# Ledger of designs, part 1: VH-VL binders against AP-3 complex subunit mu (apm3)

Every score and structure here is a prediction.

Target 1, 249 residues: AP-3 complex subunit mu (apm3), of Schizosaccharomyces pombe (o94669r175to423)
Amino acid sequence: TNEFFIHVLERVSAVYQPNGKLAFGTVKSDMECKCQISGMPLLLLSLRPGTKLGNVRFHQSVNLKRWKQHPDQIEFIPPDGKFTLASFQTDFATQKSLPVVVEAKNKLDGRFEVRIRNTGKKSVENLKILITIPQALKSVTVTEGNYIFRASKYTHMEEGILEWSVKKLAWTSPALVLTGFLAPLKKDANSTEESSSYSKLEHLDLQYKLQGSTLHNFKVESLKMLNHPDKKSYKGVKHTIIAQNVSFR
Positions, changes and structure headers below are counted from each chain's first letter, unless a header gives other numbers; antibody chains aren't numbered by Kabat.
F is the ipSAE of ESMFold2-Fast. E and O are both the ipSAE of ESMFold2, at different seeds. Each is the mean of both directions, binder to target and target to binder. V2 is 0.75 times the mean of E and O plus 0.25 times the DockQ between their complexes.
Where letters were taken out, [cut] stands.
The coordinates of atoms that the task and the answers printed are left out; those that the model quotes come from them. Centres of patches stay.

## First folded at step 1 (VH-VL)

Design a1 (framework fv_ecleralimab)
Fold by ESMFold2-Fast, scan of step 1:
Structure a1 (fold): chain C 249 residues (1-249), chain A 125 residues (1-125), chain B 107 residues (1-107)
Amino acid sequence: as target 1 above (249 residues)
Amino acid sequence: EVQLVESGGGLVKPGGSLRLSCAASGFTFSNAWMHWVRQAPGKGLEWVGHIKSKTDGGTTDYAAPVKGRFTISRDDSKNTLYLQMNSLKTEDTAVYYCTTDEGYSYEFGSYFDYWGQGTLVTVSS
Amino acid sequence: SYELTQPLSVSVALGQTARITCSGDNIGSKYVHWYQQKPGQAPVLVIYGDSNRPSGIPERFSGSNSGNTATLTISRAQAGDEADYYCQVWDSSSDYVFGGGTKLTVL
C-alpha cells in the first residue's frame, strides 16, 4: 500500500456585532495526516507558490532548514499511521465570509425570531444554534430540525440555553426559521412597554462543520516522494472548517 | 442551483475593444476563483485567464497569447465577472466561457466544476 | 511551457470499451481532469483528480494516470457518449493546460 492522506482542519472562533460586522476572529488549523506508505519515504509537500502559513509549528520530522529557504515546501519523513504535520494560526482579518448567515430579531410582546441561511457553495453539517434565553421560555416553533431547552442551574429567572440542531443545511435550502415567545417578567407587574416586560436576546452561538472549504490562503500543489519521484502517494487534500465558537453579540 | 450567464459578445474589427460580462448566481461568488476559457470555431479549449477571490489576494493571471491585451476584473457586489479585451486580433475569434473554481477550497488541484453557455466574439474586418 | 497531447479521434462500437489517452511529461505526478463537450454545448466535468467521478456521471466512466500517460476509459459505450473529450492539468509554470481534444465516434 502506498497511500498518504492529508486532512486540513480549521477551527474557527469569531465574534460578530449585532450589525453583522466581524469584531474578532481567529482560525486555528491542523494538517492531520495518515501514512500508509511502506519503507522510509522522504516526502515533499508543495504549496501553491506564494502561500505562507502564519505562526506555524511543525512535526519533529520536518526539515526546518528547507522550510526557511522555501516557505512553500515542507520536506519530511512521516511516521506510520496518524500524526499532525503542521499546526498554524491566523487572524480572521481577511474579508472571506463564513457560509452561515444569522439574523436574530427581538419583536413585540416577547416574540423573537432567528433565521439561518447557507450562502456558501458547500453543505453545512451538524449545525447547532445555541440561543441564550434570559428568562422563562413560553413556546418555540422551528421550520426544520430539533430543539431542546437546557435550564441554567440556580436561576430564579428560569433562564437557559435553547439548542436548535439541524443535521444538514444544503447551500440550495431556503432560510430556516425559529420563532419563540418569552413568558412575561413576574417582577414587572406594571409594565408600560415591551422592554420592561421582556428581556432582549443578546447572545447566540453557532457550531457546525463545512466540508471542502478553507479560510486560509492555502492550496496544496503536490506531494512527491523524493526517493521515488514516479510514485504518486496522494490524490488530494480534505478541507474541513469546524466553526466551534462563532458568537453574535 | 449554480448558473453562469455570459454576455457582451459580438462582431468587432481588428484592433478594437470589447468587454464581456458573466452574471453568477446560486453560490457565494465572492469566495470563488473565476476563469475565462475560450474555444475558436472548430478548435479546442484554451484557458484565457483567472481572477482569485479578493480574500485570496484578488490577483489575476493570463495565458501568454492574451497577456497585456486582456484584463479580468470582478464586482462582488453585483456577482459579476468581466473580461476587458483590447487590441483584438482575428485569432481571438472564439466562444468565451465563464467557469468557476473553488480556489483554496479545492481537492485534487484546480478543475472547472461549473460552466456558462458561452458568448461568441467575432473579430473580422 | 507544459503541453498535453491527445489523439485527434477515437472510434468505438456500441457496447465496447473506448480509451482516450492524454500524454505529457511526467503527467503521473499531476492530477488530470476530463471534460465532455457535445456540439453546441458547454463542457461538462466527467472525471477529476485522475479517477474520481462527479455526482451524476455513470460508473462506465473511469480514469487512470501513470508515468507520461493518463487515460479516460468509457466502458459499454452508448450513442450518447459521442462527443469531444478534453484532458486538463494545472502546472506551476503554465497554469491551466488543456489537451487538444479527442472526437469520440460511436459506431
Scores: ipSAE 0.006, ipTM 0.420, lowest interface PAE 11.7, mean pLDDT 82

Design a10 (framework fv_ecleralimab)
Fold by ESMFold2-Fast, scan of step 1:
Structure a10 (fold): chain C 249 residues (1-249), chain A 123 residues (1-123), chain B 107 residues (1-107)
Amino acid sequence: as target 1 above (249 residues)
Amino acid sequence: EVQLVESGGGLVKPGGSLRLSCAASGFTFSDYYMHWVRQAPGKGLEWVGHIKSKTDGGTTDYAAPVKGRFTISRDDSKNTLYLQMNSLKTEDTAVYYCARVDTAMEYFYMDVWGQGTLVTVSS
Amino acid sequence: SYELTQPLSVSVALGQTARITCSGDNIGTKSVHWYQQKPGQAPVLVIYYDSDRPSGIPERFSGSNSGNTATLTISRAQAGDEADYYCQVWDSSSEYVFGGGTKLTVL
């Protein structure tokens, strides 16, 4: 058999400001390969012209001299089976089109809403929204999915993390909404104020996977076998975005 | 400059038909859900119906009073929204507005409106 | 079918605070949007998602929503605020629902 598979995994870490602007962001990418080519092939992988890989670390089989002269070309002799061809990092300070958009709103009387929507063209899988709850929860409702509250250790205010899980969020789905109510903080015994106080939600984190998408216009253009130019090999390329550390604060 | 401009309004007899158009400019029309909202003279706003973007299937939904009589369609190549009104009744007399809903916000609120076109149904 | 109720009219003196209510069953669990319409003109979005302001809408406009009542608050009212105001929600069965509208008169 003459099969070669490439899986490009983009792991996202980002921090967004309350106004929705990206404060910090990095994408750590791995090109994970599986080789099922008979013999000892010499392969040339070509990336989209002009592609630049930051802080790149290559598999030992890569011809570094060729890569330095042509940074969109990776020449290598693959081992059989699975291996990581390259690992690299990019900053996406100007990238604001992540497929999941989140809005958290603090309402009156301890009510809060977290709205989430998939603005991309691919389904989002295993979506988790981790909402930092600053005080005791009175009640929670969600339009879809499941939730669980995990109390913090040594808490005096019954604070914790509210984990909202949605197995699949299709790009055609309406926005999903979580509505919660905080229990009021105890009034100061010597206060002349009669209204209850509520802390505001200030922090949430997202985790999800997205198949068939890329954040950085990264593309594998071709795969050629240099020592057997007339021999045709199958190439399969898959892209996955993994958001594991995406914070809103 | 983001604009929506309605046209095609006028006087029609009960039982008649009329087709309204809404010309969009200044934005990527194909990415937005488009709505028709009407307002009878001296009355409030009433949602008529909407059409989703083609990538979301181009499906339509209608308010109960117009379901079966009105049809919403779009031509993304011409950046134009249409409302085909059949079996018109006197209670359909109103100014008809087209409005857009941002794709990022789905169809919860209408951020841009046209100036409206008057439809009068009388003998 | 879901229904929103607004007062027919509200009056406010120049420089004072106007409050326009929008009532509906458990409206506090829905997101409320507010539109301003001046005579002969198209509606303009002034508040979305209960309390957010679009670019260009002054800080004098604010919103709240809890229980069975949402409120549009216009502080330091100006003559130019005189208009009809409509609340709107989305409901899974009724789709887009508008309130009947409130005429604000600035004295």
Scores: ipSAE 0.000, ipTM 0.394, lowest interface PAE 19.5, mean pLDDT 82

Design a11 (framework fv_ecleralimab; at its last look DockQ between E and O 0.02; V2 from the best seeds 0.00; counts 0 for: pae O 17.5 > 2, placed apart)
Fold by ESMFold2-Fast, scan of step 1:
Structure a11 (fold): chain C 249 residues (1-249), chain A 125 residues (1-125), chain B 107 residues (1-107)
Amino acid sequence: as target 1 above (249 residues)
Amino acid sequence: EVQLVESGGGLVKPGGSLRLSCAASGFTFSNAWMHWVRQAPGKGLEWVGHIKSKTEGGTTDYAAPVKGRFTISRDDSKNTLYLQMNSLKTEDTAVYYCTTAPGIDYWESTYFDYWGQGTLVTVSS
Amino acid sequence: SYELTQPLSVSVALGQTARITCSGDNIGSKYVHWYQQKPGQAPVLVIYDDSDRPSGIPERFSGSNSGNTATLTISRAQAGDEADYYCQVWDSSTHYVFGGGTKLTVL
């Protein structure tokens, strides 16, 4: 059968402020294709009219002259099997946001709380929350998922990364909560529980996948075989957002 | 010539169980994602669930109304798809269709190119 | 929950053009597929990926999809086009979503 598949992978890096506002974000996208068409097809892939790809790098088979004249049309002769048709990078649009929101609180007694919500309309998959722990950790409780503490090598204050994993966060799910307690920086017979005896959590990183979404508003309109316009082939498209470096600082 | 033939439908009481089968021919069954779609009398189409090919993990997904009650499985040696329905409700009364698009493994553009004739399931006291 | 809205019915005169709409939040960012279903029969795919036609479907059938509305257009309507028509998309939370269906009557 003649089949052509397109997987648009958008790898996201973003920095959010403590108040939840986006400071900046970038998206690096790859169009990963799989060609199972017999012969030497000359393909024309048309994107949604008005689509502009930023800082784009094309596979060597792409007709660059055509693309420069028509930025929503990509003409190429695919190799058999898997290849990357195009890679491009854009800044995060101000109208677009990632659906996962983080609220972090530090308490006077060494307790901290991390609350996570999915504010979007799509499920978040393989969610991983990486919490930088600046000193010895006493205990942790989570409402859902699993956690593991990974100590840094050669750390003076038993610093490390607390990794919290949740397989799926549906858009209808209630907020996920992690409650933890830090061990005091100094403890003696006269010690009191004051904010100065505990470091505050300052850095949180998120990693997750979001299926069926795009931060570029990217869409493949059609795929035509120019040298055999009467022939039909099956075309499959999917989009995946990979949030790989989403920091809350 | 792709052909899908459903069987196993019938009358069951609320709370009962029923198992549907779909016999496939004319394509490489083991490479296809298989779906169940139902249609209540006089109503529209509703996706029930799917099972991916074994090479893609053989994982299943279900629509919210049937999750936890229905189980989809496949037997690639017999080119047969199954739907095990437990704890049946009157709202499950529908014609159940077996559907697929052979060779498609990309969900966002998935369309149902091939349909069986359907098998009627009636859940009534 | 993602929802698709279609009109319950559309009428068209023989030989004229029928337009059946499918509305959904930002549906133009999704791939829309259309099925024709005649009484007592299984659905038949008539348009896929917004505007492509399967082998055997006449050129009178065409599709478009932008913004919040997708449209199935049937030009030079014939008596045999009388049927229920369903639109369908994929959504990450609900997976496969069908519209409620539109009954096309050819007058």
Scores: ipSAE 0.080, ipTM 0.629, lowest interface PAE 5.3, mean pLDDT 85
Fold by ESMFold2, look of step 2:
Structure a11 (fold): chain C 249 residues (1-249), chain A 125 residues (1-125), chain B 107 residues (1-107)
Amino acid sequence: as target 1 above (249 residues)
Amino acid sequence: EVQLVESGGGLVKPGGSLRLSCAASGFTFSNAWMHWVRQAPGKGLEWVGHIKSKTEGGTTDYAAPVKGRFTISRDDSKNTLYLQMNSLKTEDTAVYYCTTAPGIDYWESTYFDYWGQGTLVTVSS
Amino acid sequence: SYELTQPLSVSVALGQTARITCSGDNIGSKYVHWYQQKPGQAPVLVIYDDSDRPSGIPERFSGSNSGNTATLTISRAQAGDEADYYCQVWDSSTHYVFGGGTKLTVL
């Protein structure tokens, strides 16, 4: 009847070096709420003890004095309906592993292979892999999903973005594979000879969603109603990681 | 309470046209993807097409058997979904359902949570 | 075009466990949804995302999905469970795909 819901969203942007080492990354996190509690409830949200929210921006209803003294406690009077209780941002630490691992390999004959796998314990949703193709593309095959090639040059199809989409990558799935063949580079516009030269794949971008996990071991411990101790309070909490700008360079 | 009410079904001859409506209530219609699913008499369920929310461009997609003949549209000011059916064939005879999954704020819906009771379209000479 | 295959019928004794299968190529890589349809009624969602239940669906309905087979399980079958059951997935080429349906009979 009178309920309060919390959705913790962590949006990740990261860049990885070719060896898989993180070059840099950021996590933008939000506590999105929906209040269906009548009256003017004074709520106390307790996080896991010792939790530190970096560079936080709170909803205007938050008691900042309490938060400064107890950084794992957030006291507020929620507005009705949906609102953002807190937004915070931190650098993505090199010790935090995203579950989708991508490997790209080039062969000397113009064949390339992109492999993806899920190393986590939860299914990954709405996976999109954007592959920068530096020269003409002859063919593509995939073990799962769909692909679309978006050429930069309409008449020649010389370079472009190959988009590979997979709706669900289960944690029990074998690695998924995209195989493609590049056309050789021409030495010049007047040549009847191809150079037999092939550029390497240098850039891949990923997008996906991951339910039920947090990057920072974030946890809501409790929600209490301070000004109406006789009223039953209720919370529902869910966590989502959104990888929205993850690059391998 | 989510409610979907289809109307506009009836008898039409092959090659004819018909427009179905679906009146929606109990959710924010403008944020929802809306779908049509049909069921031929004594047969299984078949997806017909959908229209995305206006925020996501309001674009449509269709199943192969109806592409080019059917058009899905929406009027967010009236909370109403439409299906314009042209060049009707006997194979289009079915109960047509309006469906949605309005509780998903952040993800594309891949299932159908709420269904209307359907409206019967009969294509026969 | 992605296809799903279901048995035409399944019978279960009252109070026993019914299992309805849905077969598809690498269906374990897709989310599977299940619908119940009683005569003269619209379908009702009973399982989504392989194993999750909508509010109001009793816990005796459960689902699993791995490899090439998804399964809807109905424990302690009741007379009111007699219905047609459809599985459904999303596929990038054919969009929303339903199985052919399974008639469940409770003896």
Scores: ipSAE 0.005, ipTM 0.453, lowest interface PAE 12.8, mean pLDDT 82
Fold by ESMFold2 at other seeds, look of step 2:
Structure a11 (fold): chain C 249 residues (1-249), chain A 125 residues (1-125), chain B 107 residues (1-107)
Amino acid sequence: as target 1 above (249 residues)
Amino acid sequence: EVQLVESGGGLVKPGGSLRLSCAASGFTFSNAWMHWVRQAPGKGLEWVGHIKSKTEGGTTDYAAPVKGRFTISRDDSKNTLYLQMNSLKTEDTAVYYCTTAPGIDYWESTYFDYWGQGTLVTVSS
Amino acid sequence: SYELTQPLSVSVALGQTARITCSGDNIGSKYVHWYQQKPGQAPVLVIYDDSDRPSGIPERFSGSNSGNTATLTISRAQAGDEADYYCQVWDSSTHYVFGGGTKLTVL
């Protein structure tokens, strides 16, 4: 019952250009802890030597003098139960890539396909894909998961957001495919005459989570109890990536 | 300190079987992915397979040349990794390393930080 | 099957800068790791995730990765740097892939 747990939650926001290059990204990380150690333990959390935390905000129990002199060491007396030890932010451009790859294709006949793969080594959970649809849909099929089309009520063109949800995407899964057919554009607002042209899909947003880390230079090397140096209460570190606002343009 | 100590290498005839062991210390073995990598004499490095931690399913994956012939297992109570090699071929002759990237992080590892000394397996008539 | 290509050998004068390349299709989208192996020894990780150094690796070892080429750079080459060097990536179809290795000779 004398245990200490660390869970690093990494919230990623990113925008990718059509060529697949990252245009913008940030990772907001929270070091969430659970202390089940009795008494008032004085803990020293050591990060990989040379690690620097960007824009860090600490729990009030952290010895800031120690951290300023040794930026890879965090000394604190934890409260009982759950608390946030540190929050920090990094530029995603210098981090590891995300494992979900999205490919979208438009055909001249109004057909489109969205393909999704997991290129990582862990299952991706709670995958949601938001597809901006610029005109009315004829039909949608998916190889897995559920969809719903939320058409806008503000335009006569029946544009909207197509949501595609997949509970779990294993790395061993074949690519998942959504296929849709756009209805032809009308020539004007009051015409029933159909156009032969179709708008292209240019915007997709993703949300998901997985076990793992995006951080290059963040590693928890050890957790020591300074007032009882021979006692071991450390149970390990878990990293979770929460991709909240990942866009493909 | 992290230590990986391999044993069980030796001479075996084609079609034979051999079991390798790797004793681990200095890290939380039960949370680590464990790998086998081999190197034929005078040749480069080749990944053989791995076993995930129990928390991540405890499942195994293998390189194509050994799939169906080699079996990786672990005993977390003994901090020991095993490689059972069956239907051995002369091209399986190599030094076999156990490897891992043990950190405090639970991240899926794509590199190999710590290596054992290797054990030589020779498959020859 | 994903493949990595390295030159068979590279020579460098003592105190000069050595560059060892690792080529692969769109390798810049992958994390590249580098290992040093001296005769009769196990490999030692010297660079991971393209450009990061493990603890105990001197700063004169550095890495870069873009496009179709990753490069291990060893500045101020020393006699003790003479070894075989392997690059390695993870690939979804082939799993763990090593380059063929490069023998670095320090003159």
Scores: ipSAE 0.000, ipTM 0.426, lowest interface PAE 17.5, mean pLDDT 83
ESMFold2 (binder alone), look of step 2: mean pLDDT 92; pTM 0.937

Design a2 (framework fv_ecleralimab)
Fold by ESMFold2-Fast, scan of step 1:
Structure a2 (fold): chain C 249 residues (1-249), chain A 123 residues (1-123), chain B 107 residues (1-107)
Amino acid sequence: as target 1 above (249 residues)
Amino acid sequence: EVQLVESGGGLVKPGGSLRLSCAASGFTFSDYWMHWVRQAPGKGLEWVGHIKSKTDGGTTDYAAPVKGRFTISRDDSKNTLYLQMNSLKTEDTAVYYCARDLSGYEYLAFDIWGQGTLVTVSS
Amino acid sequence: SYELTQPLSVSVALGQTARITCSGDNIGSKSVHWYQQKPGQAPVLVIYEDSERPSGIPERFSGSNSGNTATLTISRAQAGDEADYYCQAWDSSTYYVFGGGTKLTVL
């Protein structure tokens, strides 16, 4: 068996402004490999020409002298089985956007609306929208998915996190909408009159997984065995985006 | 050397059943989504269905014309993909290809194809 | 029901550029893949994700996808490029969809 697999995992952290503009974003990427090649192969992995890896940390088997002279080439002797070949970090290009777009609006009389769209070309999996609720929640309706309200411990205002879960958001799906109503605040504990005052939603977080996409022009072009020219290895490459820390505020 | 080899094709009467096999070699079969694609004589390609890898849930999906009649399964210990065809119709006559999903990606291309096996449904 | 439409045939002179179109509603929002099939042979992936080439496919093959039309471009056409070409995309209503195929003739 002479097989070599590469799984590029891109873990995304991003903050969006209330108007939907990206304030900042970073991607922490790992090249997780699985080696099933007989013997002690010397491998050369070639990336798309011009590729620049930021804050890169290589596995100890990587020839750093070669990489410094040719930053799109990674020469190494793999251990058998699973290992991380490289870890690196890049900032988002402003022209590249995350496929899930969120729009949150505070309406009159404690009503709020959260609208989610998948603008990419791949389905989004295990989407969680975590909405920080600043006071007691009266009611919620969603067009799709499930929701759970988790009250914070030691709260005076019955604040908590509203977790909206959608198992799969196809890129052809219409926008998903969550509509909620906050309960009125009481101004004074000694008063029987309820206040018409309502706090605004100021913070929500997204978590999801997206297979087959990349936020970079990063691409694995080829894999060659330098010391065993009579042997061939098959290269399988998979890309996964993991949005773990995507905030809107 | 990555290969997919189909077998089990033949002549079947309408209403009959047939089981196709696809033997995979040269790659870690269990890591990949696998597909069946067919082509009627002199006609175009038509997707039949797929089965996901175990890590992605091992679920199946089918094209509307075959849903309820065809079943896709896999045996990762034997590196083999199967297509069970029931209630066969004359319009099911085609060369059936097994194909590998590109690196196990969702909704991507078919990068490796078998040579195909002919299924003829005729009285 | 989602459908992809291709011309039945395209002719190109040796050494010239062939363009094969694949039309579908809002296809520019989808990933389009292209396959080459020669008589008696299995299909071969020549372009994936609109414009990417698999290893071993000549750089004469390129792709684009915008609006309602995806295009496979074959520059400096050679006799060996004669084949049927199929586009393919995914849609939530029909899953994987192929175009009807285009026969390329090199004159």
Scores: ipSAE 0.005, ipTM 0.421, lowest interface PAE 11.8, mean pLDDT 83

Design a3 (framework fv_ecleralimab)
Fold by ESMFold2-Fast, scan of step 1:
Structure a3 (fold): chain C 249 residues (1-249), chain A 125 residues (1-125), chain B 107 residues (1-107)
Amino acid sequence: as target 1 above (249 residues)
Amino acid sequence: EVQLVESGGGLVKPGGSLRLSCAASGFTFSNYYMHWVRQAPGKGLEWVGHIKSETDGGTTDYAAPVKGRFTISRDDSKNTLYLQMNSLKTEDTAVYYCTTEWDSSGYYHEYFQHWGQGTLVTVSS
Amino acid sequence: SYELTQPLSVSVALGQTARITCSGDNIGDKYVHWYQQKPGQAPVLVIYRDSNRPSGIPERFSGSNSGNTATLTISRAQAGDEADYYCQVWDSSTAYVFGGGTKLTVL
């Protein structure tokens, strides 16, 4: 009957240095709403007291005067159906660690290993690890999932992107491992063990979805219909993290 | 000097369980990948599985015939490697060797430098 | 799965040269290691990474590896060289693979 749904989508962009230190990171969040309430309701959404949304942009229906006086209150008249109520940026200095940890290790003679672990409390879905391969790839094995090698636009060195896909990585799962072997530049079994014969992996990108988790620290406390006090509204709130631009280099 | 001493072998019935231990000394155990390799009477060597150093995640890998039935673990504080064998089959009858693979600063050495004397596991009714 | 093939047995006369082969697809692109096993004893590494000798292994032992065949060569064979010899590689799809072993008889 009178239903209002809120979906907080947090899109993560981050770059990690070789030492594991975060070089750059942002979380851009969208509060996507779906209104199934008859008429023209005047809604008041209350966030946890003390909540401050960073770099926020509101839908045009939001009462900005009320928000400036009470930053934890969003008063608005929703359009029918789906719309974006607010877009905001989370402060990376105060956020929690990302739930997926990646370790890439370059070994001698073109051997490399990429290890991935879910340190969160929710399953990771549609996980893709994009590994930049700097020269011909000899062989690959994975403990789970499948892989596809896509040659780069310029392929004289047979370089490309190795895409490792895992449909679901449970939080109880042991680390997943990809082991690969680069072909020698000479493709010669008598090649020396010198590192100059093999490039190192320097670039990985992660893409995944995680439902039921949040990197921002706020809660929806209540949703009220100010112009129809006798009418009750159901609200459903869910959170999804979308990692789409997470790089390790 | 490097020394590896296996123990825990014996006679067990099909479907039974057995736990093997390998006591290591003479090297920095925590820096090594540790392997189990077996040999059926009168037959060749067969890799069983390994466990990586804690620095490399302490992860385990197994040969197809034992995957799901055997579990490898280590206790670096005691310099000891373990092999837990469940749902044993007559085909698991073999001498089980504890072996080392050195992993130093990103080197995969891929060969077994040191071997224990082995412990015999007999799976028979 | 990756497979290594060795002859079941090789015979050599005292003082002569024995050659034990280990065949595998493009094995020359892998590092080959060799182990000696005497009756009732644990294996002993005699060659690692194609041609390197561990400390204590006599210079009579040498190795080569190219194309589809790796070879362990034992020069000036002695009675004490009589043993089973195993080749071994690491393969990304199969992990650690051993050959079936070759029994060397010194006549």
Scores: ipSAE 0.000, ipTM 0.381, lowest interface PAE 23.5, mean pLDDT 81

